# VH-VL binders against q96il0, part 5

Target 1, 167 residues: q96il0
Amino acid sequence: APERGAERRDTAPSGVSRFCPPRKSCHDWIGPPDKYSNLRPVHFYIPENESPLEQKLRKLRQETQEWNQQFWANQNLTFSKEKEEFIHSRLKTKGLGLRTESGQKATLNAEEMADFYKEFLSKNFQKHMYYNRDWYKRNFAITFFMGKVALERIWNKLKQKQKKRSN

## First folded at step 6 (VH-VL)

Design da1
Fold by OpenDDE, look of step 6:
Structure da1 (fold): chain C 167 residues (1-167), chain A 120 residues (1-120), chain B 111 residues (1-111)
Amino acid sequence: as target 1 above (167 residues)
Amino acid sequence: EVQLVESGGGLVQPGRSLRLSCAASGFTFSSYGMNWVRQAPGKGLEWVSYISSSGGSTEYADSVQGRFTISRDNGKNSLYLQMNSLRAEDTALYFCAKDFEYGSWSFDYWGQGTMVTVSS
Amino acid sequence: QSELTQPRSVSGSPGQSVTISCTGTSSNIGAGYDVHWYQQHPGKAPKLLISDNSNRPSGVPDRFSGSKSGNTASLTISGLQAEDEADYYCQSYDSSLDAYVFGTGTDVTVL
């Protein structure tokens, strides 16, 4: 019985974008698009006197980014794989080779590809719905914490002004 | 209903390795950070490790840093804890714990735990 | 490891109110990190009672309330019931350890 080679599911390496911002940066940095997700990673600045609330916000943003990167990396890989399989299957059905006479990769026409896209979207509809729901929940939480941080900063500034007036 | 089921505990000798597993159900596993928390017999709770929803970030208590590795498989709804170089002080009931709401650093669901005993 | 300090035990009669204190340091509760509370019955997993100082998750009775002031957090159990006999743990984050920290635990006894 031939040993069914365990298809190593090429899990997208959790490739932490090797983009390192300058150490002396006081700002968030945006890296180049990730090769798998095509999303630009953001490196969040860590203030020296980061409040617990600011830290929570930062960590939530970071986690959300990582979550988003992973989702799209996996989705893009799945999409690419299924697209290639679809093309190969259709070419085979047509009795066409995988390469043209000129040696170029054989492609399908726009109408045939439209069928693929429709099928792909239909198949992944529920996954996208869950993604969108989670995305909204995360962003709502982030926005809420951003508001809290803003209020905290205003309050701290007011306290400092009062202390300066009292001295 | 949210369920967390730990497994892989047992009796091991000092210096040996053990791998714990936690099977999650009843929620979108890939959406939440996960934790390991342990409780030595007759003692309090001790946080051990955290892993982000994507698995891109991990954190460890100093007591286990360099010896334990937390990981997850979101496709299998599974959390893991690889424990190397086990010590007697690692003897505890190990709980899998789910992060609560986004931005809340608390744990809303816990498993029943799996017992790890490190003894000569 | 820096643990949050709790009383070892608290007791009360049915219908009374009991309060459990959780005292931290300038690197955790005193730094402004939120406190969470858990109930653990013997041989059972911990249950979240209070999140974020005073937030009560769904399914937690109104008789449980949390507060925080300075470097101390408090869990109050009003109208103590027999089923409230359990261990209670506070939990927060410590910036000096970059870790979650639990309290020493309090045994609540209903007399």
Scores: ipSAE 0.859, ipTM 0.952, lowest interface PAE 0.5, mean pLDDT 92
Fold by ESMFold2, fold request of step 13:
Structure da1 (fold): chain C 167 residues (1-167), chain A 120 residues (1-120), chain B 111 residues (1-111)
Amino acid sequence: as target 1 above (167 residues)
Amino acid sequence: EVQLVESGGGLVQPGRSLRLSCAASGFTFSSYGMNWVRQAPGKGLEWVSYISSSGGSTEYADSVQGRFTISRDNGKNSLYLQMNSLRAEDTALYFCAKDFEYGSWSFDYWGQGTMVTVSS
Amino acid sequence: QSELTQPRSVSGSPGQSVTISCTGTSSNIGAGYDVHWYQQHPGKAPKLLISDNSNRPSGVPDRFSGSKSGNTASLTISGLQAEDEADYYCQSYDSSLDAYVFGTGTDVTVL
């Protein structure tokens, strides 16, 4: 007579229990957009038996996210501040107030604002060049460590298979 | 040419505070994590603290945790170490050290150090 | 306390090879963390010689080589030269301390 599967997983006690099988790990969590950077942060899961390579990869990803969030938060603040200063300067040159007759914040037309965008890009060109360079360097390093972790996991899987065959 | 110049060392009594500075030039300071490493007279090297390139992540050796604070100002290309509640065992030459490459966990450029002496 | 163990001193004549060992524990080198090597001349700052066990940063002569096996790393200087007289330190990471750790240091003397 055929032998049925004797080892069944424990049944959850309630209908709302979530299954998380032992050979699967929880994945990273993605949070809501950050107010200042408008980027969604990743909250990284730390596995119970994290290897040195896995630790290096996780810390590199965490620090890269931190770096990216800080860069765009600072750039967004600088953009907003310099935009208001540009508008104020141009309105003052035209002899106009900072508020319209209705009390709303005065602004410039699209053609006048194009001068701001050009000046902002020119002023910040080197900063964005260094950002792009670092972005590529960081992503290359992350990809490199992802590859090393994948190979490490393959080799650990093969060692476990060899151990099982020798037992 | 990469250059790291530490300053702010001196003779100080136990329980007092000092603030060390490290001025960086010759590389994009904001691209790299930074460290403080110390060397007691006639002794070996001891890692003290780390700060990530953006300043958002810090790490400390147990011997200084809660007493020292690492910080950086990327606008001024400067690294700092605030040392509070100083003890005699904190006496050392303090080096500022730059991370080599992303994920390396090694230090490619070091300053000449600034001497901190804690004595009554 | 966790500290990487190195011989206090080694010596060699010009042109000879010398090897410096760096022995760790199961929480650092034995756990699989990489080892890096630094050279420090008297009164000077350390200089990175070897990263990630065996990588030579730009500008480091190929007579310097590194390796790691088990919980021990080794730095070999092939063709010893007078300017190689210095202190040498290994460095790794220790998971029990959550800290970077240095070796005890080795004084290399050129005879």
Scores: ipSAE 0.717, ipTM 0.897, lowest interface PAE 1.1, mean pLDDT 86

Design rb9
Fold by ESMFold2, look of step 8:
Structure rb9 (fold): chain C 167 residues (1-167), chain A 120 residues (1-120), chain B 108 residues (1-108)
Amino acid sequence: as target 1 above (167 residues)
Amino acid sequence: QIQLVQSGAEVKKPGASVKVSCKASGYSFDSYGISWVRQAPGQGLEWMGWINAFEGWTNYAQKLQGRVTMTTDTSTSTAYMELRSLRSDDTAVYYCARGEFYDSTYFDYWGQGTLVTVSS
Amino acid sequence: QAVLTQPPSVSVSPGQTASITCSGDALGDRYAYWYQQKPGQSPVLVMYYDSERPSGIPERFSASNSGNTATLTISGTQAMDEADYYCQAWDTSSDHVVFGGGTKLTVL
């Protein structure tokens, strides 16, 4: 489908790792850091007897991971782009070239770069406030369902223990 | 087997209030949210707000802030929506719909709708 | 404050492919969802997460979301598909749900 190619072209990467988890792993496992987000993706185990609660929790964790990786991948790319543009504009204003005499990319000193960091944070304040709100909502839900799944598993273990003793 | 069954049609005068009920069955009520959506005759869908069935957190459409109250009764698996200071343009079919626990991202099951008519 | 814009009407012949668009800024960073509503009935979720189909929805329904525009596609359109279709998204800035104005699909 051309839609998936268009989504990659228009947006930051989905944040998934390039690694291939074992097909028959019976546990969650953590892949290497994603190049764009710097976050380590989790490959979630799908048990054969997954309950509706367990499925709901797993999907919520997967969707939250995707959302978080997309946000930080996009912010990292935007940060890099705006940083380069800032440096180019300030070098041009000072009449300096884009390269040093050694051929290395010219940069600004730490005090000059502090202006960029403050400007970037200020421009992105609203997006980070929305991110924080959504992060709290998602993590509260994850914690809630982790608790419900834990209680469900305890109950099922106790029921099976009682069954084995009676039979 | 999942069902949302709403209370019956109501006729109200301007300035009155209405309280519509939505009884849920076939799922864990406290693991989802309930949204309320209304539809005026011949018009599209309008989201009114959402309530978390476990904690009772609400998020109301800004247009209705101050006129709407949403509640739940977990012991009966029932959600309620009360709309106060009714006007003629509040005449609509009012739906409850099941949404997500932490937010109202999409609505997978809907009640049958409750017609509320506001007239002189 | 977000707006989702849909065409008011779309007409197709039986067996043809229907395409219903939904445009708005909310779709740039949030999933699109689609609902079918027949006269006198409650809406029914037909697509979610941009392109996924809920259990029980025929395979002829598909959807996509790209560039602030979501598209619902019905291949091999049948007379029973004649209905109103609404797109929906969550608007991040207002923390509200927004619906499109609806599209009446007519199967001639």
Scores: ipSAE 0.288, ipTM 0.702, lowest interface PAE 4.4, mean pLDDT 84
Fold by OpenDDE, look of step 6:
Structure rb9 (fold): chain C 167 residues (1-167), chain A 120 residues (1-120), chain B 108 residues (1-108)
Amino acid sequence: as target 1 above (167 residues)
Amino acid sequence: QIQLVQSGAEVKKPGASVKVSCKASGYSFDSYGISWVRQAPGQGLEWMGWINAFEGWTNYAQKLQGRVTMTTDTSTSTAYMELRSLRSDDTAVYYCARGEFYDSTYFDYWGQGTLVTVSS
Amino acid sequence: QAVLTQPPSVSVSPGQTASITCSGDALGDRYAYWYQQKPGQSPVLVMYYDSERPSGIPERFSASNSGNTATLTISGTQAMDEADYYCQAWDTSSDHVVFGGGTKLTVL
């Protein structure tokens, strides 16, 4: 019985953007769009004296970014694949070739493509709803921790000022 | 309902700075970016840059590098755009717009616009 | 910087089909977006993801993308459709948002 070769599901490479920010960067750096997700990665600055709250915030941001990158990388691949399949199937149904007489790639008209997008969105509606919900939840959490970090920084500044006045 | 409300019209002299505000409501402010787009009288739309809620997440049009600063206040859900060293050619209506930063960037909600006039 | 090129003006009779093109390298691998702007008003998104309509946009609006050219089509054009139309894309090479020069649609 020939061993059916496990079709290596091309796991979308965990698109850790190969972008490296300049070594001397003292702030978050925005990289170019990732080739799969088309999202710009953020390289987070790590302060020398990072507080536990700052670390937590950074980790939440990083995790959310990774989550978002992965989601859109997969979504874009799925979209591209389904779009191509749709075009091919429609052309075939019309008795048209994949190329025009001029050698150009055959395309569908706006109406036909609109149908594709409607179908695609309908098919993925629930997925997108969950994505949006989770996006908001994650960003809310990040925002909350941003607030905590801001308060901590204010408090630390006040303590330092008091110590300078007492000396 | 999602709304972007901008500050009122400004009249400035050449060399001065202007700071326009954009207050967002009806959505999670930190979940979306804000872009700024300007339009000179009788001209087309010009993208100025965008900002996300996170520190350091800004991208400015090359033409405006060094003169523009975009900031956000998450506590008030307000975005700010400061343009420095104003010139007569900076006279325009300035728009803030909510941008979705997924696989692409588009603007689904716009502010009402802020007229900035630079005159001697 | 990537440039999107639009015709400066398009004229159509009521009930006819208007077609506005937008061409540029940024459109080769990225979605096109379209905005309508009426005098004294803010731009309004009319098409996104090449051919998807936002809620509230009439079905007479459609769009397509072929190669480096996006096309906005308005079937059965009405007087209320008279406006400036802008295409927009995200240029991945510069990581900038780019707008077309705009097209004035006149309904005669």
Scores: ipSAE 0.005, ipTM 0.526, lowest interface PAE 11.8, mean pLDDT 85

## First folded at step 7 (VH-VL)

Design N21
Fold by ESMFold2, look of step 12:
Structure N21 (fold): chain C 167 residues (1-167), chain A 120 residues (1-120), chain B 108 residues (1-108)
Amino acid sequence: as target 1 above (167 residues)
Amino acid sequence: QIQLVQSGAEVKKPGASVKVSCKASGYTFTNYYISWVRQAPGQGLEWMGWISAFSGDTNYAQKLQGRVTMTTDTSTSTAYMELRSLRSDDTAVYYCARDTQYGSEYFDYWGQGTLVTVSS
Amino acid sequence: QAVLTQPPSVSVSPGQTASITCSGDNLGSKYAYWYQQKPGQSPVLVMYQDTRRPSGIPERFSASNSGNTATLTISGTQAMDEADYYCQTWDDSTGYEVFGGGTKLTVL
């Protein structure tokens, strides 16, 4: 007869699913937004018996997260810097200072700021189009490998069940 | 630190082919495109094309379409550029350069260059 | 296909301001990039996205892009700034990268 603890561990989400080293979950978890990208990082769990296919999937997910974090960190910096340059240039053209009499930073109205947003989107259109293309390619690859890992795990469980029945 | 290290100089006859390698280090290779740029002696820079290290997708300059093949080996973080049916005007220094994460914008790190000489 | 035009050469005395222009159709609607190449060396990115300076590039390097013209400006030019300078952008219709013909900066 099989060990009741082993079967219960596989099918009982509480207790068994939380067996992890200190400071580390047995599951992926989501951290706070990154300062530069504003994206929440996923912290990936590495199982004790990670298969080569599982390792490939984890690396693909890690690299894709890094890729996405770096893209948005760069875009956020570019956006912020170009926005301030635009505001400064338009204030200078109007003969206005960078600060009001009260010491607050001078601003542009919504219609003037719409010009900035249109210019920024136009200059960055091709970049975002290529980013979106690559984002979809990466998500397709991740989904494909998730499916392969799922089949591998099912096959391994059936193989273990076959071995137990023969005993 | 980010580095791109290219293979050594080559001397070829007209009609032959050449394959230049570019080994990347110091960053996640699959997250960036690699562009190839050549420079004939005493001339300016000429963009040849790029390859995605993730997907293997390529974009080749029209002048070189049909004669150039770019590939990558992600296990060694190495990009390759092969130019076929060489002519004397293909004599140049060939550079690999790290493009952006989406390609087609700018090149922040360059290899040391590989001189390819095509002579009879 | 887009074409970027640069003057073949620019000469300045040490300490003076050098300006290198790059002309192309609708260049101001795109980003311009600048590379420095010293004799026998690989190009080095010195300005990107019109006005931004990479880490390690001296503050005396600046750039602008408006209308059909981008300009690289080197204030307080030093002998070590003597090099070839290339502007670069992309062609909207093909996505190809396009370099200017290059400008030889001579510091006398």
Scores: ipSAE 0.701, ipTM 0.859, lowest interface PAE 1.1, mean pLDDT 87
Fold by OpenDDE, fold request of step 13:
Structure N21 (fold): chain C 167 residues (1-167), chain A 120 residues (1-120), chain B 108 residues (1-108)
Amino acid sequence: as target 1 above (167 residues)
Amino acid sequence: QIQLVQSGAEVKKPGASVKVSCKASGYTFTNYYISWVRQAPGQGLEWMGWISAFSGDTNYAQKLQGRVTMTTDTSTSTAYMELRSLRSDDTAVYYCARDTQYGSEYFDYWGQGTLVTVSS
Amino acid sequence: QAVLTQPPSVSVSPGQTASITCSGDNLGSKYAYWYQQKPGQSPVLVMYQDTRRPSGIPERFSASNSGNTATLTISGTQAMDEADYYCQTWDDSTGYEVFGGGTKLTVL
């Protein structure tokens, strides 16, 4: 039987949270933390009579959630990989094995690890700046659409009350 | 499958404008940046600029400032690059590329390229 | 503006190791990326964030980035690896993307 080579998924799989909210739920659900991003996914409720504006808000929230999940999943993976590579490289340079004589995983001291953190932060600084900027823009947009949806709901309730008074 | 499909080849006169389209599919368009890269015949790759498909924010190469405009249509998942005041040295294959989700960093998917020829 | 310098050409025999260098000021403090371009084709990302391979890129491709030099290494070079290779990074002051001049790899 040919050994199906384990496709090393070097990209964090878009972890579709297997969490399924109850079908009759009328509210948003928060799932368990994703194994890669460590972010809790939100399962958005879809009203039976979802307005176009509500749909737009929901889509924006979903896209932003996907965006955040992907960022943190990739960032965590990158951090873990680079940390491991750094440790291995430094141990090799020291002529040390990956394991101590006691069989424990060899570690670097705090000073050596400080160099790793400094380098990692330097390399990812621009990425973090863009992320933060875009995070604020996305959340501002979401908040703006939430306000619009709230106004639409108020207006619709007022129209329904007027129609009930006229009959 | 992620794909970027560009518009066809263009032949323009000096001083004219060209607008190249790039239709994206297979991913959430608004979650990524789009970069444009050109390559003159027998030359290397030259970055032109990027656009955020979410915010519409742009950053253009200094050499192209005032002549290039990048836009997106989120309804059609299409990016556009317009280059004005064309010169003979603008003759190149123009590529759209999917950039990162978090600004410009690298290009993981490329369009097939669009040849723009500027001739008198 | 950041400048990346590559050798214009590198030649290697089949089965040998090819090394393509990319030099830039403090390049090791940033990420380096590598693209392969075959004649008449679009560039293909072959390495990202210094040492990472995209899915579908053979394990014979590796890269490093330290000091002022990024290096793309192709072990056991094959005829199909003949292409132009470009390194890329960014400029911190402008946010511009910067490509190297490209290296033509010939497999003899």
Scores: ipSAE 0.857, ipTM 0.930, lowest interface PAE 0.5, mean pLDDT 92
Fold by OpenDDE, fold request of step 13:
Order: sequence, then C-alpha cells, then structure tokens
Structure N21 (fold): chain C 167 residues (1-167), chain A 120 residues (1-120), chain B 108 residues (1-108)
Amino acid sequence: as target 1 above (167 residues)
Amino acid sequence: QIQLVQSGAEVKKPGASVKVSCKASGYTFTNYYISWVRQAPGQGLEWMGWISAFSGDTNYAQKLQGRVTMTTDTSTSTAYMELRSLRSDDTAVYYCARDTQYGSEYFDYWGQGTLVTVSS
Amino acid sequence: QAVLTQPPSVSVSPGQTASITCSGDNLGSKYAYWYQQKPGQSPVLVMYQDTRRPSGIPERFSASNSGNTATLTISGTQAMDEADYYCQTWDDSTGYEVFGGGTKLTVL
C-alpha cells in the first residue's frame, strides 16, 4: 500500500524565509519572492560592532519587513478568493460552466475583470488606507533612524581622526 | 509562548469609568492589532474596536463611540481600554485579543478576560 | 452592516458528525472564522480563512464557506467538544468585526 505522503499541514506561514545567506556574507541579502506575499525578503547583515542605534534600525527594518510580508500574504489570499468567487458567480449568471469545452479554466473578459478590480478596491479601501498610513509611519521612522546612524558614523570617524592627530 | 494577561475584576457604579489593561508577551507587539471584545452574562460576543499597536490608530464600534478609548504603551507592550459613563448593561467580561493587521481577519490569541460589574 | 445568523443550539450524539451553520450576505466572498468557547473560559480560534486549522486543533474540526453560508463540521464528536461556537467575519463598509449569535453544541 503506497504510503500516502503526509499532507504538509500549511501551518500559518511562520515568516521564516527558508533562504539562508552564505555564512561569510558581510552584506544584506535578498531572497526569492515569498510564495504567499510575493515579496522578496531581505536578510539583514549584523556587524560585529553593531551600535545600539544600528541595532534599533535593523530591528525596525526587520519588524517592518515581517509586517509587510504578513499583510501582503493575507491580501493576496483575500484577493484570490474574491476573484474566484466573482468569476464563478459571473460564469453562472452567463449560463457558462467553470471549464471550457477544451477543459481549460473558464475566464472572464477584460471588461468584466475591470469591474471586479473596481469592486475589490472599493471594498478594501478602508483596509488599504490603514495599511498606507502605517506604511508611511514605518518608513518615516526607518528613514529617521537611518539619518541618526549616518550622523553617528560621521561623528565616530571624526573622533578617530582627532585621536590620530593628537598622537 | 504568546500570552495576553489582563487586569483583575472591577466593580463600578453607574456613571463611573473603568480602565482595563492587557499585557502582551511572546511576540512583536507593534506588528499586530489589539481588539477588544465583550460578553454580557449569558450573551454572545460583541466586538468593541481595535487599536494598532504601532500607529495608535483606532476603530471603535458605533455603539461605543464617544464612550470608549483604546491606547497602547509600546514600552511595556500593554494595551488599555477605557469605558466611560458606565451603565448596568455594560456589565460583562471584557477580552483583549491579538488581531492580525489591517481590517481584522481573526483573533488568534485571547486574554483571560476581565469581569466588569456595574451596580448601584 | 453585515449580520451573521447561527442556530441557537445543535445537539449530537457521541461519535456522530456535528454541523454548525453561519449565514450572511455574500459570506462566501469573505473569510469566515470560528471560535470555541467553553463555560468560564476565553474563546479559542478553531478555524481560520474558511478551511485552515490552527496548530493544536484536532483534525476532526473542518470548515467550508460558499455562497451565503459558512459551515463548521466536527466529525466523531466527543464530549469535550461541548461548547459555544461563534462564527466571525468583517464588514467591508465600516471595517467592523462581526460575530454570529453563537451556537450551543450539546453532546448527548
């Protein structure tokens, strides 16, 4: 009796990208697109002498990435479900089956699909507004911390140059 | 382990205010929403509203507009719900729940509940 | 505002299949979620995104959602499954979360 392969329980996507960068990398790495969000995860490099400010920036970037991955994964699932329901409903109304005579999945025309997109955007307008607000706030915070880290690095370089001149 | 721990039971008079706390642990607090749900004795679940732990943005149920205020403290990973102008019909168990981002999809973790009794 | 309707009670014998329905306008175009609540306890998520089961929830729990009706199915119902069950979705116009009225499942 062939061992029926254990259906991999699609556990809620634990945001653990299976992408492992090379151990000796001193740079941020971009992974392949996630299958649910279609976003490419970034693996952030951790320097040996990471400052508390650099660490805070890295954590904020990582948290924002995880946040984005989760949002778009859920949004894509919702979109796919609503799209499928719309297509099925419209085909049924037209007296058409879900499959063509050639066995292909029946599709709607571009005009009908435009109606779906309009409706989808209208229904999800509030959700998108909240997302956009948080997105802007997060990116503003990241940019602000990037500026602070840049200033810290400049200051540290200046202090090192002064010490070398005094010796 | 993900946990939401709420403050203890409260007894209030009509017209008073109550503030319930919900301390979150075991996850990145700012990546989620906190929803509040109440349940009157022998009744069903009633959604009260949500707050973004990151932005502080809120959405309150229309029935509670003007009486409810939700806040978060990111430093302590704690959410707060204040209900003002309490009435006898506000007697309920109040739950905090972790809500997925941006137009709540579902509540995957719940607090233990806080009983608020409004009596003369 | 979206309204979800559940039967107030469902009774089932041990080992039989229990079915709890949740009806709402165009509910099949949205996701339905299910919660179990035992007396004196907090609600527990048992099904999400129509058909997905959280970790720790038994395989005997399943769900479907199509048209205007979501259904929670418990196969091989056990005495420990006696609880109140709530369906939940959202309202697109307000962004409000909406619960059903709840269904008391009794295992006879």
Scores: ipSAE 0.581, ipTM 0.838, lowest interface PAE 0.9, mean pLDDT 89
Fold by ESMFold2, fold request of step 13:
Structure N21 (fold): chain C 167 residues (1-167), chain A 120 residues (1-120), chain B 108 residues (1-108)
Amino acid sequence: as target 1 above (167 residues)
Amino acid sequence: QIQLVQSGAEVKKPGASVKVSCKASGYTFTNYYISWVRQAPGQGLEWMGWISAFSGDTNYAQKLQGRVTMTTDTSTSTAYMELRSLRSDDTAVYYCARDTQYGSEYFDYWGQGTLVTVSS
Amino acid sequence: QAVLTQPPSVSVSPGQTASITCSGDNLGSKYAYWYQQKPGQSPVLVMYQDTRRPSGIPERFSASNSGNTATLTISGTQAMDEADYYCQTWDDSTGYEVFGGGTKLTVL
């Protein structure tokens, strides 16, 4: 039962009008799959005294999630439309209608559908290669900033521990 | 909503440099590539290169390698293209265009163009 | 590097169907894209990924891509369709974007 994401997506209700994280969460939260991308969004915790470095990391993670959600939403749409076009083209070549006698959408057999999957993967191979390149660049940057934030937090705790010992 | 607004027309002498700006609005700037495309008077479109607004990585057309530099400023959502050692045949309208999230595919939004005239 | 070849001009009467071709080696193994440019204006994307039409582009625009040839088709051509049309793809080996030379569509 996928649930609707935040305010930009209005077409995913299966029992909830929009996705909402828990009211009082102090942790990042993983929501249900987005209707269009089929990816689970992360809802990021915003601490009250967020440092400039922590803010930069959060924005980087938010923008990267948006980037990834949008890529897969677009790719899923492309896949769906090209699959329908392939099926309709092959059915027309065979002189068949778009629906079976039972009223169900006509399809092709597994061997014929394998042709579609091969063609789609081949035609989109370079796009996915570029996506993977950029995904790794983003993941490296996020990991690097997570390390910087972790070090900043350790340093601040050491200052607080030293202050308590000197008291 | 999505808009690319370029800097104004420029007149340059041969040997000078020009830097054209392209301010993006209406989308998350760091999630897309920016391509630069030029068009000499009465001629077709010529791709110059792209830049990732996320990483700053570039890919320049071979013809322009060594003369062009593309940069971005994410704080202002602005892309820049600098062309050095200008020649009279660099006279053209220069466009910025939004490429895809991974580059090297197509351009869905274009700037208004910036005329650069190289003479005398 | 990849080269895309277009006829320099195509003429049609109003209401007729215009076809603009774009030829490139093995173009059907990649996606083709089409841009319209009216005098004094920026290019506008009119077809993408072979057959897809962006929001706001009239249904009379359609396209195909097979073998070495992509084709932009405008049915019921109107005077407002008079423009230069460019096809575009990418070069697999360099990642460069490649434009055709352009086709001037004249509506008589």
Scores: ipSAE 0.723, ipTM 0.868, lowest interface PAE 0.9, mean pLDDT 87

